Miniprotein binders against Catabolic L-serine/threonine dehydratase (CHA1). Designs and how they scored, part 44

Target 1, 359 residues: Catabolic L-serine/threonine dehydratase (CHA1), of Saccharomyces cerevisiae (p25379)
Amino acid sequence: SIVYNKTPLLRQFFPGKASAQFFLKYECLQPSGSFKSRGIGNLIMKSAIRIQKDGKRSPQVFASSGGNAGFAAATACQRLSLPCTVVVPTATKKRMVDKIRNTGAQVIVSGAYWKEADTFLKTNVMNKIDSQVIEPIYVHPFDNPDIWEGHSSMIDEIVQDLKSQHISVNKVKGIVCSVGGGGLYNGIIQGLERYGLADRIPIVGVETNGCHVFNTSLKIGQPVQFKKITSIATSLGTAVISNQTFEYARKYNTRSVVIEDKDVIETCLKYTHQFNMVIEPACGAALHLGYNTKILENALGSKLAADDIVIIIACGGSSNTIKDLEEALDSMRKKDTPVIEVADNFIFPEKNIVNLKSA
Below, E stands for the ipSAE of ESMFold2; O stands for the ipSAE of OpenDDE; V2 stands for 0.75 times the mean of E and O plus 0.25 times the DockQ between their complexes.

## First folded at step 21 (miniprotein)

Design L5 (from H4 with D41E; at its last look DockQ between E and O 0.85; V2 from the best seeds 0.85)
Fold by OpenDDE base, look of step 21:
Structure L5 (fold): chain B 359 residues (1-359), chain A 87 residues (1-87)
Amino acid sequence: as target 1 above (359 residues)
Amino acid sequence: SDPEVQKRIDEFRKRVEEVWKKAQELFDKGNTEEALEILFELYLEIMKFWEETGDLRFLRIAFEVLERILKLEEEAREKVLEEWEKR
């Protein structure tokens, strides 16, 4: 593709006795440094092509994330020579602001958190454009079918790489991925459906404690929204999952694991030092299961054989430095941060009664 | 419209068909990445003229190239699926 890279699927040897063969899909090698180059790149391309059909307006891309989504949008626009505006929260690290700006994107700093930045984008930026001249392309961080389609290309590559390596798909006993809003997960499911594998290869969705919306939604049996996110894994820190994520998880009996922030940061540092690649907490959450196979086996409900294969999606990310991870770990050692009791921290989203208009 | 701009548009329309033909030939030989690259180079060249002129006709031609890129990517995916189904 022109907006994302084919990434390698490589065997990874974790320390200790090998309980299974782990393969990592290295999405850190994407143009934006994360898997979001696939989905957001696809959304922008598909949207640009749709605009072409009308031929009356110029495209402008708009995003509201100071994280991997905003950077993926800006990177895709740089690649496609499209104008891009990113609204980032005031809490966005200068390093990330500079990184987004260095793509040529316009960066506006507004709002305390993503929702406020997104509101500002819609009400104060997009609503002020000349809609007769400019066609806006809004980039959601995860909740768009074109994003999921773009992420599904990861499975096309995995299938090819397994075939080229003469690996039987029957040896693949699971795929591990991090779950934030569910965009990556939805893409993986759609890719597996394309190959008739969605019923055959279970997914283990990994979250961090304090942003475990997916886990909570599965336990309650309906989608929930967190009132407050307490995890340091801010890239997983969506208050909501997509509706599609919940539907797929029920359909395919997707497994859910929640890891403590401390354990994730320790894994990030361990992996970073071992492999010289800086790992974000979101990526570290998935990789944690490679270091802790018992957690993985418990999630799968079965022991792994030595010739079984587990694929871990190394989703990438650009938000953290080694120093950020070290400072985070040191802060956790000093603060018994009380885990906010889960019971009062969620809201049930109003079921958008999709009026099934009777056809 | 500026006659020079119109001439450039007509030149790009011809080049789109020439490069598309070459991209298909490369794709049929299994050189998918090279096929995508030559189309993308043409896309970027057209987009530069859009940036310089603001003329939406360049943008339209560029996005026609982008649609052709997407088509080849979809066809490449379909080949992977077909090869998977034969196993």
Scores: ipSAE 0.845, ipTM 0.947, lowest interface PAE 0.6, mean pLDDT 91
Fold by ESMFold2, look of step 21:
Parts: sequence; C-alpha cells; structure tokens
Structure L5 (fold): chain B 359 residues (1-359), chain A 87 residues (1-87)
Amino acid sequence: as target 1 above (359 residues)
Amino acid sequence: SDPEVQKRIDEFRKRVEEVWKKAQELFDKGNTEEALEILFELYLEIMKFWEETGDLRFLRIAFEVLERILKLEEEAREKVLEEWEKR
C-alpha cells in the first residue's frame, strides 16, 4: 500500500527452554512506527475519495491524539500531501510534538488529557473551518470500521508469509495482541473471518493492570468505563473499548491476560538488550507472553507442543526512548503505586452500578 | 475556466488514462509495486498543481488516481484470498 508497509513475519527465539515456535509480526516497521499506519491510512484514503466525489469541497484531516494515532494520521497526510491538524494534550512529550510537527502537520497543544484535547479539536478547530469549502476527516484513535479494515490487511500478509515459509496454518495455535481501545484486535478478527480462521485460531488479548478495560468488561459481562487510568502503558490507556471489540471477544471466546506495569517495562528493556529493538509498553505486554509461556498456556487453556506456532503482534509505537523506559522503571522503585480495587474504578456507560465486588 | 488551466486539466486526464493502462499491464504481469509507484508519482504531480492553483479540478483528478491506486491494492489482497480458497 502507498500508506503502509508490508511487514515481515519472522521467527523469534526467546531465551530459555523452547515450548513453542514464536513468530513476530513487525508492525514497528510501519511508516509511523506502529500498526496505526494501516487503519488510519485506510480511513484517510477512503474518506478523501468519498469527499471529492461530491466535487465541492477539499478534505482536511483532524486528530486529537498525541501518541501513535495522531502520528499515524500526520504521517499518512505527509505521504498523501493532505492538510492535517493534530491537537495534543499538554502532557505530550516535546519529542512527540516535534515528530508530528515535522511531518508538516499543524500541532496545537490544548487540554490536560485526551478528552479535553478532543473537545478542543471539535469545538474550537473543526467548527471554525469554512464548511462550504472544506470537509473535515476526523480520525478516531480506534473506533471506526475503516480503521479496522485497514488493520485487517496484516492477516492477508500473515497468510501469504506462512505459505511462502511452507508452514501449515493448522500449526498456529494462537495470536497474541495488546488491547487498548480494540482497533488492532478488531482488525485481526476481521482478517481471520475473511479466511474462515476466526473460530480456529484463538486470540490472547493482553493489557496492563490499571488500564485493563477489556479484561474487566469480559469478567463483568458488559463493556465498562474506567474512572482512572493508572498504567504506564499510555498507548493502552483508554477508559473504554469499542463495542465491537466486546462483541467479537464474546463471539470467539477471546482470552484476556493482564500484566503488571513493572513486569512489562522490564520485558521492554530485556527485549531491547537481547534483540536491539526499542519497544513501548503496549508492545512489551504482548512480547511478555513469549518470555513467559506458562501465562500463555494458562490463557489458551492447553499446553503448547514444541512445534505449535504462536504469532505475536509486535504492535510497535514511537512514543518512547530507552531513557523513557529506564526512568519509568526507576520511578516505580521510588514510588509506591496505590492498589485500586476494580469495583472502585469503573462505571457502566449509559447506566449506573453502585455496588460491585472485585473479581 | 482559464484556458491555460483547462489545457493542463485536459493534458492530465489524457496522461491519467495512459498511466492507468500501463499500471494495469504491470499489475496483470505481477508487478504490483511498480504499477502502484507510477500511479502514485502521477498522483503527487497532480496534487502539486492543486496546491499551486487552488483549482478543485486538479484535486478531483488526483483523487481519481488515488481511487485507482486503492482499487489495485484491494485487488492484490483479493488475489491472496482467492489462492487461499483454492487451498
């Protein structure tokens, strides 16, 4: 594609005794450094084409993420030569502001957190455009069917790569991916459905404690909204998942695993040391299961044979450096993080629940 | 409709059809990357004229090329599924 790369599917040998064959899908090699290039690029291309068919207005792209989604929008617009404005929260690191700005996108810093930045984008930026001349393209970070469709293209690539490597798909016993708002997960499911594999290959969705909305929603039996996000995995740090993510997970009995922030950061640093690739906590959460196959086997509900294959989506991310990860780990050693009971940290969107016990 | 702008529009429309024919031939021979590249270079060239003139007719032509790019990308992915279904 002109807006995303075909990425490698390559064997990964984790230190220790082998219990299965691991393959990584290297979404870190996307133009924006993450899988977001696929879905957000697809959304922008399709939206631009639809808008121009009316023949009266030109598209402009608007995003409210200071992370991987905003950077992917800016990168796609740089490639396509389209105007792009990104509103980012005040906590967004200068390095990321500069990366987004260097694509040629306009960057506006406003709002203490994502929702405030998003509100500012909608009410103070998008509402000021000349609607007779400009049609806005709003880029949601994850909850849009065109985004999921774009992400699903990685499954076409995986199928091709297994064939070219002479690997039977029957050997694939699981796919591991991190879950934030659920866009990546939805794309994987849609890709698997296209090949009749969604009932055959279970997905293990991985989150970090403190932003484990997917896990909590599955345990409760309906989507929840977290009151506070306390995980260092900012790429997973959304208070909600898409409704489609919940429905797919119930339909296909998707497994859910929650990892502690400290363990994920240590895995990120270990992976960088062993394989010379900088990853962010969202990616490290998925890779953690390659280092800790007992967790993976428990989630799958079966032991893995030595010739079984598990694919880990190395989702990427370009929001941190090695220094950022080392400082995060050091900060955790000096500061005790309060334990927040699950029952104290969520509400049900559209309804109130007043007395729930932690699972 | 400035006559000079209309002349450029007509020239680009002719060139789009010529490049599209070549791209389809490359695609049919399995040269998908090259097919997409010649279409994308044309897309960028037309977008430059859109940016310089502000004339929506250039943008419309560029996005017609973009739509053809997307069509070939989708067809390439459909070929993967077709091979899979043959098993």
Scores: ipSAE 0.845, ipTM 0.947, lowest interface PAE 0.7, mean pLDDT 89
ESMFold2 (binder alone), look of step 21: mean pLDDT 84; pTM 0.804

Design L6 (from H4 with V16I; at its last look DockQ between E and O 0.85; V2 from the best seeds 0.84)
Fold by OpenDDE base, look of step 21:
Formats: structure tokens, sequence, C-alpha cells
Structure L6 (fold): chain B 359 residues (1-359), chain A 87 residues (1-87)
């Protein structure tokens, strides 16, 4: 693709006794440093093509994330020579602001958190454009079908790489991925459906404690929203999952694992030092199951054989430095901050009664 | 319309068909990445003229190239699926 890279699927050896063969999909090698180059790149490209059909307006891309989504939008626009505006929260690290700006994107700093930045983008930026001259392309961080389709290309590559390596798909006993808003997960499911594998290869969705919206939604049996996110894994820190994520998880009996922030940071540092690649907490959450096979086996409900294959999506990300991870770990050692499992932290989204208008 | 701009548009339309033909030949030989690259280079060249002139006709023909790129990417995916089904 022109907006994302084919990434390698490589066997990785975790320390200790090998309980299974682990393969990593290295999405850190994407142009934006994360899997979001696939989905967001696809959304932008398809949207640009749709705009072309009318031929009366110029496209402009708009995003509201100071994380991997905003950087993926800006990177895709740099690649496609499209104008991009990113609204980032005030809490966005200078390093990330500079990284987004260095793509040539316009960066506006507004709002305390993503929702406020997104509101500002819609009300104060997008609503002020001349809609007769400019057609806006809004980039949601995860909740768009074109994003999921773009992420599904990861499975096309995995299938091809397994075939080229003469590996039977029947040896694949699971795929491990991190779950934030569910965009990556939805893409994986759609890719597996394309190959008739969605019922055959279980997914283990991994979250961090304090932003485990997916896990909580599965336990309650309906989508929930968190009022407050307490995890340091800010890239997983969506208050909501997509509706599609919940539907797929029920359909395919997707497994859910929640890892403590401390354990994830320890895994990030361990992996970073072992492989010389800086790992974000979101990516570290998925990789944690490679270091802790008992957690994986418990999630799968079965023991792994030595010839079984588990694929871990190394989703990438660029928000953290080694120093950020070290400082985070040191802060956690000093603060027994109880994870407030307050039952009051949940909002039940009103079921949009899709009025089935009877056709 | 500036006659010089129209001439440039007509030149790009010819080049799009030539590069498309070459991209299909490369794709049929299994050189998908090279096929995408030559189309993308042409896209970027056209987009520079859009950036310089603001003329939406350049943007339109650039996105026609982008649509052809997407088509080849979809065909490449379909080939992977077909090869998977034959196993």
Amino acid sequence: as target 1 above (359 residues)
Amino acid sequence: SDPEVQKRIDEFRKRIEEVWKKAQELFDKGNTEEALEILFDLYLEIMKFWEETGDLRFLRIAFEVLERILKLEEEAREKVLEEWEKR
C-alpha cells in the first residue's frame, strides 16, 4: 500500500521455557509507528477518492487526537500531500505536538482531554471552513468502517506470511491484541472473517486496569462507558468501545484479559531493554502475554503445546520514551494508588434505538 | 481557462493511461509494489501542480490515479484470498 507498510511476522523467543511458538506482527514499522497507519490511511485515501467524484471541493483532513491517531492522520496526509489539521489536548506532550507538526500538519492546542479537543475541532475549526470550497474529512481514532477495513489488511499479510513459511493455520491457537476503542480488534475480526478463520482462531483482547472498558462491557453484557480513565495507558484510554467491537466479541467469544499498569510498564521496559525497541503500554499489554503464558492459557481455556502458534500484534506507538516508562514505574512504586474500581464509574450509553424504519 | 493549464491537464491524462498500462503489466508479473510506486509518483507529480495552481482539475486527475492505486490494492488482496482458498 501507499499509506501503510507490509510489516514482518517474525518468530520471537520470550525468556523461559517455550510453551508455544510466538509470532509478532511488527506494526511499529508503520509510517506513523503504529497500526493506525493502516486504518486511518485507508479512511483518508477512500474519503479523498469519494470527494473526487464531485470534483467541486478540495479535501482537508481533520483529527482531534494528540496520540497515535492524530500522528497517523498527519503522516498519511504528508504521504498523500493533503492538508491536515490536528487539534490536540493541552495535556499532549510537547514531543508529540512537535512530531505531528513536523509532518506539515497544522496543530491547534485546545481542550483538557480528547473529548474537549474533538468538540473544539468540530465547533470551532470544521464549522468555520467554507464548505463550498473545502470538503472536510473527519478522522475518528477508531470508530469508522474504513478504519476497520484498513486494519484488516494485517490479516491478509499474516495469511500470506504463514503460507510462504509453510505454516499450517491450524497451528495458530490465538491472536493477542490490545483493545482501546476496538478499532484494531474490529479489523482483525473482519480480516479473519474474510478467510473463514474468525470462528477458528480466538482473539485475546488485552487492556490495562483503569481503562478496561471492553472487559467490563463483556462482564456486564452490554457496552459501557467509563466516566474516568485511571490507567497510564492513555492510548488504550478510550471511555468507550465501538458497538461493532461488542457485537464481534459476543459472536466470536473473544477473550478478555486485564493487566495492571505496573506489570505492563515492567513488560515495556523488559522488552525495550531486550530488543532495543521502545514499547508503549498499549503494545506492552499484548506482549505481556508472551512473557506470561499462564495468563494466555487461562484466557484461551487450554494449555498450549510447544508446536502451537500464538500471534501477538505488536501494535506499536510513539507516545512514550524509555524515560517516560522509567518515571511511570518509579511513580507506581511510590504510590499504592488503589485502582478505584468504583461501580459508579460506569455510564451506560443509551441504546441508540436504530429505528428499523420498515422498508 | 488558461490554455497552458489545459495543455498540462491533457498531458497528464495521456501519462495516466501510459503509466496505468505499465502498472498493469507490472502487476500481472507479480511486481505489485513497483506498479503502485509508478502510479504514486505520478499522483505526487500531479498534486504538486494542484498545490501550485489551486486548480481543482489537477486534484481531480490526481484522485483518478489514486482510485487506480486502490483498485490494484484490492486486486492484490483478492489474489491472496484466491490463493488461500486453493489450499
Scores: ipSAE 0.846, ipTM 0.947, lowest interface PAE 0.6, mean pLDDT 91
Fold by ESMFold2, look of step 21:
Structure L6 (fold): chain B 359 residues (1-359), chain A 87 residues (1-87)
Amino acid sequence: as target 1 above (359 residues)
Amino acid sequence: SDPEVQKRIDEFRKRIEEVWKKAQELFDKGNTEEALEILFDLYLEIMKFWEETGDLRFLRIAFEVLERILKLEEEAREKVLEEWEKR
């Protein structure tokens, strides 16, 4: 594609005794450094084309993410020569603000957290455009069907690469991906459905403790909204998942794994040391299962044979540096973190909260 | 002027058809990346005229090229599914 790369599917040998054949899908090689290029690029291209069929207005692109989604929107717009404005929260690191700005996008710093930045974008930026000559393209970080469709293209690539490597898809015993708002997961499911594989290849969705909305929603049997996000995995740190994500997970009996922040950070640093590639906690959470196959086997409900294949989506991300990870790990070793019980930390979206301690 | 803009639009439409024919031939030979490259170069050239003039007619024809790019990208992915379904 002109807005995203076909990425390699390559064998990864984790140190230690072999328990399965691991393949990584290297979404870190996308133009924006993450899988977000696929879905957000697709949304922007398709939206721009739809707008111009009317011939009345020019498109402008708007995003409210100081992380991988905003950077992917800016990168796609740089490629397509389209105007892009990104509103980012005040906590967004200067490094990320600069990266987004260097694409040529306008960056506005506003709002203490994502929802405030998003509100500012809609009420103070998008509301002030001349709607007679400009049609806005709003880029949600994950909850849009065009985004999921774009992400699903990685399954076409996986199928093609397995065939070219003479690997039977029947050997694939699982796909591991991290889950934030569920966009990546939805794309993987839609790609698998296209090939009749969604019922055959289980997905293991990985989260970190403190932003494990997917896991909690599955346990309770309905979508929840977290009151607080306490995980270091900021690219997974959303208070909700898409409704489609919950529906897919129940339909296909998707497995859920929650890993502690400390363990994920240690995995990120270990991977960088062993393979010279910097990864963020969202990617490290998925890779953790390659280092810890017992966790993976428990989630799958079976032991892995030496010739079984597991695909790990190396989702990428550019929201942190090695220094950020080292500082976070040092902070955890020096401070006792307060425990927040799950039952005390969530509500049901669109409704008053209910005490669910007995449920 | 409006007549000179329309003349340039007509010239671009002719070039779009010429480049499209070349792109389809490259695509049929399996040279998908080169097919997309020649279309995208034309897209960017037309976008420069849109940016310089502010005339929506250039933006419209640039996005007609972008739509053809998207169609070839989708056709490439459809070939993967077609081959899958044969087995």
Scores: ipSAE 0.832, ipTM 0.942, lowest interface PAE 0.8, mean pLDDT 89
ESMFold2 (binder alone), look of step 21: mean pLDDT 83; pTM 0.785

Design L7 (from H4 with V19L; at its last look DockQ between E and O 0.65; V2 from the best seeds 0.74)
Fold by ESMFold2, look of step 21:
Structure L7 (fold): chain B 359 residues (1-359), chain A 87 residues (1-87)
Amino acid sequence: as target 1 above (359 residues)
Amino acid sequence: SDPEVQKRIDEFRKRVEELWKKAQELFDKGNTEEALEILFDLYLEIMKFWEETGDLRFLRIAFEVLERILKLEEEAREKVLEEWEKR
């Protein structure tokens, strides 16, 4: 596509004893450095075509993320020659602000947190456009069907690549992906459904402790919202998952794994040392299961034979440097992160409270 | 209209038609990736021409090319699914 790349599916050998055959889907090779190019690019491209075909207004793109979603929106707009405005929170690293600006997008720094940046975008930027001339395209970071559809294209590519490599799909015993808001996961499920594989190939969803909304929602048996996000994996640091993510996970009995930040950062640095590629914690969380196949086997509920195949989605991300990873690890070794009990760190969505009896 | 501007427009339209036909021929022969690359480059070339000329007809043509890219990509993915379903 003009907005995203077909990425390779390549065998990855992890050091140590013989293990299952691991294949990585290299989403780090996307135009924005992450899988976000697929879904966000798809949303923007389809919306812009519709708006221009209607012929009454011109499309302009608006996003409120200073991370991979905002950068993917800006990158897609650069490729499509579309106007793009990104409002980012004040905590957004200068490097990311510069990367977004260098695409040609307008960047406005406002809001202490994502919600405040998003509110500013909607009330102070989008509300002030001339709506008789401009039709806005709002880019949600993960919760949009066109985003999921775009992400699902990686499954078409995987099916094609397995065929070209003469690999029977029956050998694929799992797909590992990280879970933030659930957009990537939803796309993978939708792709698998298209091929009748969603109930045949289990998904292992990986999170880091402190932003493990998916894991907690599954354990509780209903969607939750975290009060505080304490994980270093900022790309997974959303207080909620999409409702569709919860529904899919229950329908297909998706497995959930939670890894500690320190372990994930150590895996990121180990991977850089061994393979000369910098990855962010969200990606490192998934790759951690390649290094630690016992965790993967426990999640799958079975031992893996040497000729079994597991696909790990190397989701990419451009939010950190190796210096960032080293500083994060150093900070963890010097100071303890306060432990917040899970039972005290979530609420139910407001509508879940409606069924309570009056006092 | 300026005769020199109209000449540039006519020459550019011919180039667009030629590249569109070339991309279609490559797609029909199964060279999907090459066909799409021609159309990707064509989209950007038309957008540049529109920016230089200010002629809204070229913005319309650029989005027709973009829509064609989307359709060909959908057709390519549908072929993968159809081959899968034959199994």
Scores: ipSAE 0.690, ipTM 0.888, lowest interface PAE 1.4, mean pLDDT 89
Fold by OpenDDE base, look of step 21:
Parts: structure tokens; sequence; C-alpha cells
Structure L7 (fold): chain B 359 residues (1-359), chain A 87 residues (1-87)
């Protein structure tokens, strides 16, 4: 693709006795340093093509994330020579602001958190454009079908790489991925559906404690929203999952694992030192199951054989440095910050009654 | 319209058709990445003229190239699926 890279699927050996064969999909090798190059790149490209059909307006891309989504939008726009504006929260690290700006994107700093930045983008930026001259392309961080379709290309590559390596898909006993808003997960499911594998290969969705919206939604039996996110895994820190994520998880009996922030950071540092690649907490959450196969086996409900294959999506990300991870770990050692597991932290989104307009 | 701009548009339309044929030939030989690259290079060249002139006719031609790129990417996916089904 022109907006994302084919990434390698490589066998990785975790320390200790091998309980299974682990393969990693290295999405850190994407142009933006994360899987978001696939989905967000696809959304931008398809949106540009749709605008072309009218031929009356110029495209402009708008995003509201100071994390991997905003950087993926800016990177895709740099690649496609499209104008991009990213609104980032005031809490966005200078390093990330500079990284987004260095793509040529316009960066506006506004709002305390993503929702405020997104509100500012819509009300103060997008509403002020000349809609007769400019057609806006809004980039949501995860909740768009074109994003999920773009992420599904990961499965096309996995299937091709398994075939080229003469590996039977029947040996694949699970796929491990991190879950934030569910965009990556939805893409994986859609890719597996394309190959008739969604019922055959279980997914283990991994979250961090304090932003475990997916896990909580599955336990309660309905989508929930967190009022407050307490996890350091800010890239997983969506207050909500997509409706599609909940529907797929019920349909395919997707497994859910929640890992403590401390354990995730320890895994990030361990992996970073072992493989010389800086790992974000979101990526570290998925990789934690490679280091802790008992957690994986418990999630799968079965023991793994030595010839069984588990694929871990190394989703990438660029928000953290080694120093950020070390400082985070040191802060956790000093503060028993209680995870607010209080029932009062949940908001039940009103079921958007999708009026099935009868066609 | 500036006659020189119109001439450039006509030249790009011709090049789109020529490079599309070449891209299809490369794709049929299994050189998908090369097929995408030659189209993408043309896209970037056209987009540069859009940036310089603001003329939406360049943007339209560029996005026609982008649509052709997407088509080849979809056809490449379909080939992977077909080969998977034959196993």
Amino acid sequence: as target 1 above (359 residues)
Amino acid sequence: SDPEVQKRIDEFRKRVEELWKKAQELFDKGNTEEALEILFDLYLEIMKFWEETGDLRFLRIAFEVLERILKLEEEAREKVLEEWEKR
C-alpha cells in the first residue's frame, strides 16, 4: 500500500521454557510507528477518492488526537500531500506536538483532554472553513468502518506470510491484541471473517487496569463508558469502545485480559532492553502475554502445546521514551494509587436505537 | 483558463492512461509494488501542480490516479483470498 507498510510476521522467543511458538506482527514499522497507519491511511485515501467524484471542493484532513491517531493522520497526509490540521490536548507532550508538526500538519493546542480537543476541532476549526471550497475529512481515532477495513489488511498479510512459511493455520490457537476503542480488534475480526477464521481463531483482547472498558462491558453484558481513566496507558484510555467491538466480542466469544499498569510497564522495559525497541504500554499489554503464558492459557481456557502458534500484534506507538517508562515505574513504586473500581465510574451509553429504516 | 495550464492537464491525462497500462502489465507479472510506485509517483507530481496552482482539475486527475491505486490494492487482496481458498 501507499499509506502503510507490509509488516513482518516473525517468530519471537520469550525468556524461559517455550510453551508455544509466538509470532509477532511488527506494526511499529508502520510510517506513523503504529498500526493506525493502516486504518487512518485507508480512511483518508477513501475519503479523498469520494471527494474527487464531486470535483468541486479541495480536501482538508482534521484530527483531534495528540497520540498515535493524530500522528497517523498527519503522517498519511504528509504521504498523500494533503493539508492536515490536528487539535491536540494541552496535556500533549511537547515531543508529540513537535512530531506531529514536523509532518507539515497544522497543530492547534486546545482542551484539557481528547473530548475537549475534539469539540474545539468541530466547533472552532471545522465550522469556520469555507464549506463551498473545502470538504473536511474528519478522522476519528478508532470508530469508523474505513479504519477497521484498513486495519483488516494485517490479516491479509498474516495469512500470506503463514502460507509462504508453510505454516498451517490450524496451528494458530489465538491472536493477542490490545484493546482501546476497539479499532484494531474490529479490523482483526473483519480480516478473520474474510478468510473464514473468525470462529476458529480466538482473540485475546488485553487492556490495562483503570481503562478496561472492554473487559467491563463484557462482564456487564453491555457497552459501558468510564467517567475517569486512571491507567497510564493513555493510548488505551478511551472512555468507550465502539458498538461494533461489543457485537463482535459477543459473536466470536473474544477473551478479555486486564493487566496492572505496573506489570505492563515492567514488560515494556524488559522488552525494550531485550530487543532495543521502545514499547508503549498499549503494546506492552499485548506482549505481556508472551512473557506470561499462564495468563494467556487461562484466557484461552486451554494449555498450549509446543507446536501451537500464538500471534501477538505488536501494535507499536510513539508516545513514550525509555525515560518516560522508567519514571512511570518509579512513580508506581512510590504510590499505591488505588484503581477506582467503583461502580460509580460507569456511564451506560444510551443505546442509539439505530432506526432500522425499512428499506 | 491559462492555455499552459490546460496543456499540462492534457499531458497528465495522457500520462495517466499510459502509466495505467504499464501498471496493469506490472501487476499481472506479480510486480504489485512497482505498479503502485509508478502510479504514486505520478500522483505526487500532479499533486505538486495542484499545490502550486490551486486548480481543482489537477486534484481531480490526482484522485483518479489514487482510485486506480486503490483498485490494484483491492485486486491484490482478492488474489491472496483466492489463493487461500484453493488450499
Scores: ipSAE 0.846, ipTM 0.946, lowest interface PAE 0.6, mean pLDDT 91
ESMFold2 (binder alone), look of step 21: mean pLDDT 82; pTM 0.760

Design L8 (from H4 with R77Y; at its last look DockQ between E and O 0.92; V2 from the best seeds 0.84)
Fold by OpenDDE base, look of step 21:
Structure L8 (fold): chain B 359 residues (1-359), chain A 87 residues (1-87)
Amino acid sequence: as target 1 above (359 residues)
Amino acid sequence: SDPEVQKRIDEFRKRVEEVWKKAQELFDKGNTEEALEILFDLYLEIMKFWEETGDLRFLRIAFEVLERILKLEEEAYEKVLEEWEKR
């Protein structure tokens, strides 16, 4: 693709006795440093092509994330020579602001958190454009079908790489991925469906404690929204999952694991030092299961054989430095951060009664 | 419209068909990445003229190239699926 890279699927040897063969899909090698180059790149391309058909307006891309989504949008626009505006929260690290700006994107700093930045983008930026001249392309961080389609290309590559390596798909006993809003997960499911594998290869969705919306939604049996996110894994820190994520998880009996922030940061540092690649907490959450196979086996409900294969999506990310991870770990050692009691921290989203207009 | 701009548009329309033909030949030989590269180079060249002129006709031609790129990407994935279904 022109907006994302084919990434390698490589065998990874974790320390200790090998309980299974782990393969990592290295999405950190994407142009934006994360899997979001696939989905957001696809959304921008598909949207640009749709605009072309009308031929009356110029595209402008708009995003509201100071994280991997905003950087993926800006990177895709740099690649496609498209104008991009990113609204980032005031809490966005200078390093990330500079990184987004260095793509040539316009960066506006507004709002305390993503929702406020997104509101500002819609009400104060997009609503002020000349809609007769400019057609806006809004980039949601995860909740768009074109994003899921773009992420699904990861499975096409995995299937191809397994075939080229003469590996039987029957040896694949699971795929591990991090779950934030569910965009990556939805893409993986859609990719597996194309190959008739969605019922055959279970997914283990991994979250961090304090942003485990997916886990909570599965336990309650309906989508929930968190009132407050307490995890340091801010890239997983969506207050909501997509509706599609919940539907797929029920359909395919997707497994859910929640890891403590401390354990994730320790894994990030361990992996970073071992492989010289800085790992974000979101990526570290998935990789944690490679270091802790018992957690994986418990999630799968079965023991792994030595010749079984587990694929871990190394989703990448750009938000953290080694120093950020070290400071985070040191802060956790000093603060018994009270686990906010889970019971009062969620809201049931109003069921958008999709009025089934009777056709 | 500026006659020079119109001439450039007509030149790009011809080049789109020439490069597309070459991209298909490369794709059929299994050189998918090279096929995508020559199309993308043409896209970027056209987009530069859009940036310089603001003329939406360049943008339209560029996005026609982009649609052709997407088509080849989709066909490449379809080949992977077909090869999977044969096992």
Scores: ipSAE 0.816, ipTM 0.935, lowest interface PAE 0.6, mean pLDDT 90
Fold by ESMFold2, look of step 21:
Structure L8 (fold): chain B 359 residues (1-359), chain A 87 residues (1-87)
Amino acid sequence: as target 1 above (359 residues)
Amino acid sequence: SDPEVQKRIDEFRKRVEEVWKKAQELFDKGNTEEALEILFDLYLEIMKFWEETGDLRFLRIAFEVLERILKLEEEAYEKVLEEWEKR
């Protein structure tokens, strides 16, 4: 409530043919413009409370994402009046650097890619703090149990909203969410487990071609790491998913859908024109299934009745403008060559133990 | 160790308990947002004194308030689960 909002669950009527009843969970209304406020806000609050147990040091928050995760960390710290430093890669759009800086966070631009920015944060920023008086809170963009716990609160809200709208949960035949590193997905699973619904309500995880790590890991039967990310969906563009994401997906037989960048961008622009909301490709990927119910039915393995309910997590995001989307679409329409799948574009990564801990 | 700072710390510790009691009353009546608001206002007031003095005792008191905020937020969602389980 203090670092994130309860968001609406509202019926969305997609133009055209009659279809199942779609409800959107509007995570675009979070303080940072995305669901990231829930998990990252929870991580920061809980870490600060744990520092109180020691009672000897003050927290400072450190993040290395120039996207929604970094902005969510900065936003939460603005609300909590905590110091925040974000190291962002050089490719980070000036608009995003300015948004993060305008929260009062310190922003350092360094590193060509996320990993280099993260390394600079740890070796050149965090190493220079006085660890006798400062305890760092490191914010991973997705791979932390406190982050997943925070995201799971959206399921409490969904259950409450279904009750208040007099809707039986038995009518809910699926939840659609995009999958990047898997933090949102993990939170949804944990929330559903709390209500005994994880075995009953299938999740359809959506990715774009070129960053479809989740899909590939499921098809191969073990986690993979992509060598190269070729999708323009930057908020989904991780080379790995969390190990927990893979384990949950196998346990609950989670469905996977991969959509082409061009189709996602077209959906983003269509949604903006029809409903006056600007959305990121990650959000557009999930909404695409509302426009294309047959893809959803294929993933679920069953036809949807008109009174069946499907919930789409409108994950939000504030990294792009309408102009950005239009430019991306123009670039794609100029290319006659289809996006080519590369069969050897992945490796089997060794587990990264440091990604499982908060500072 | 300034007597005026120590007096302010003692006053904040007392105010935390008073505001907590009021927040719990509001919460029990269903006024969750108002309960969280009075706790958050107190949190920010104490944080201001931490920022101005550098005295960790203010920070520790503020984080106790933060813990109580989290407790109420979690209890609000626990009510949803309890109602679900009664169905």
Scores: ipSAE 0.803, ipTM 0.936, lowest interface PAE 1.0, mean pLDDT 88
ESMFold2 (binder alone), look of step 21: mean pLDDT 85; pTM 0.811

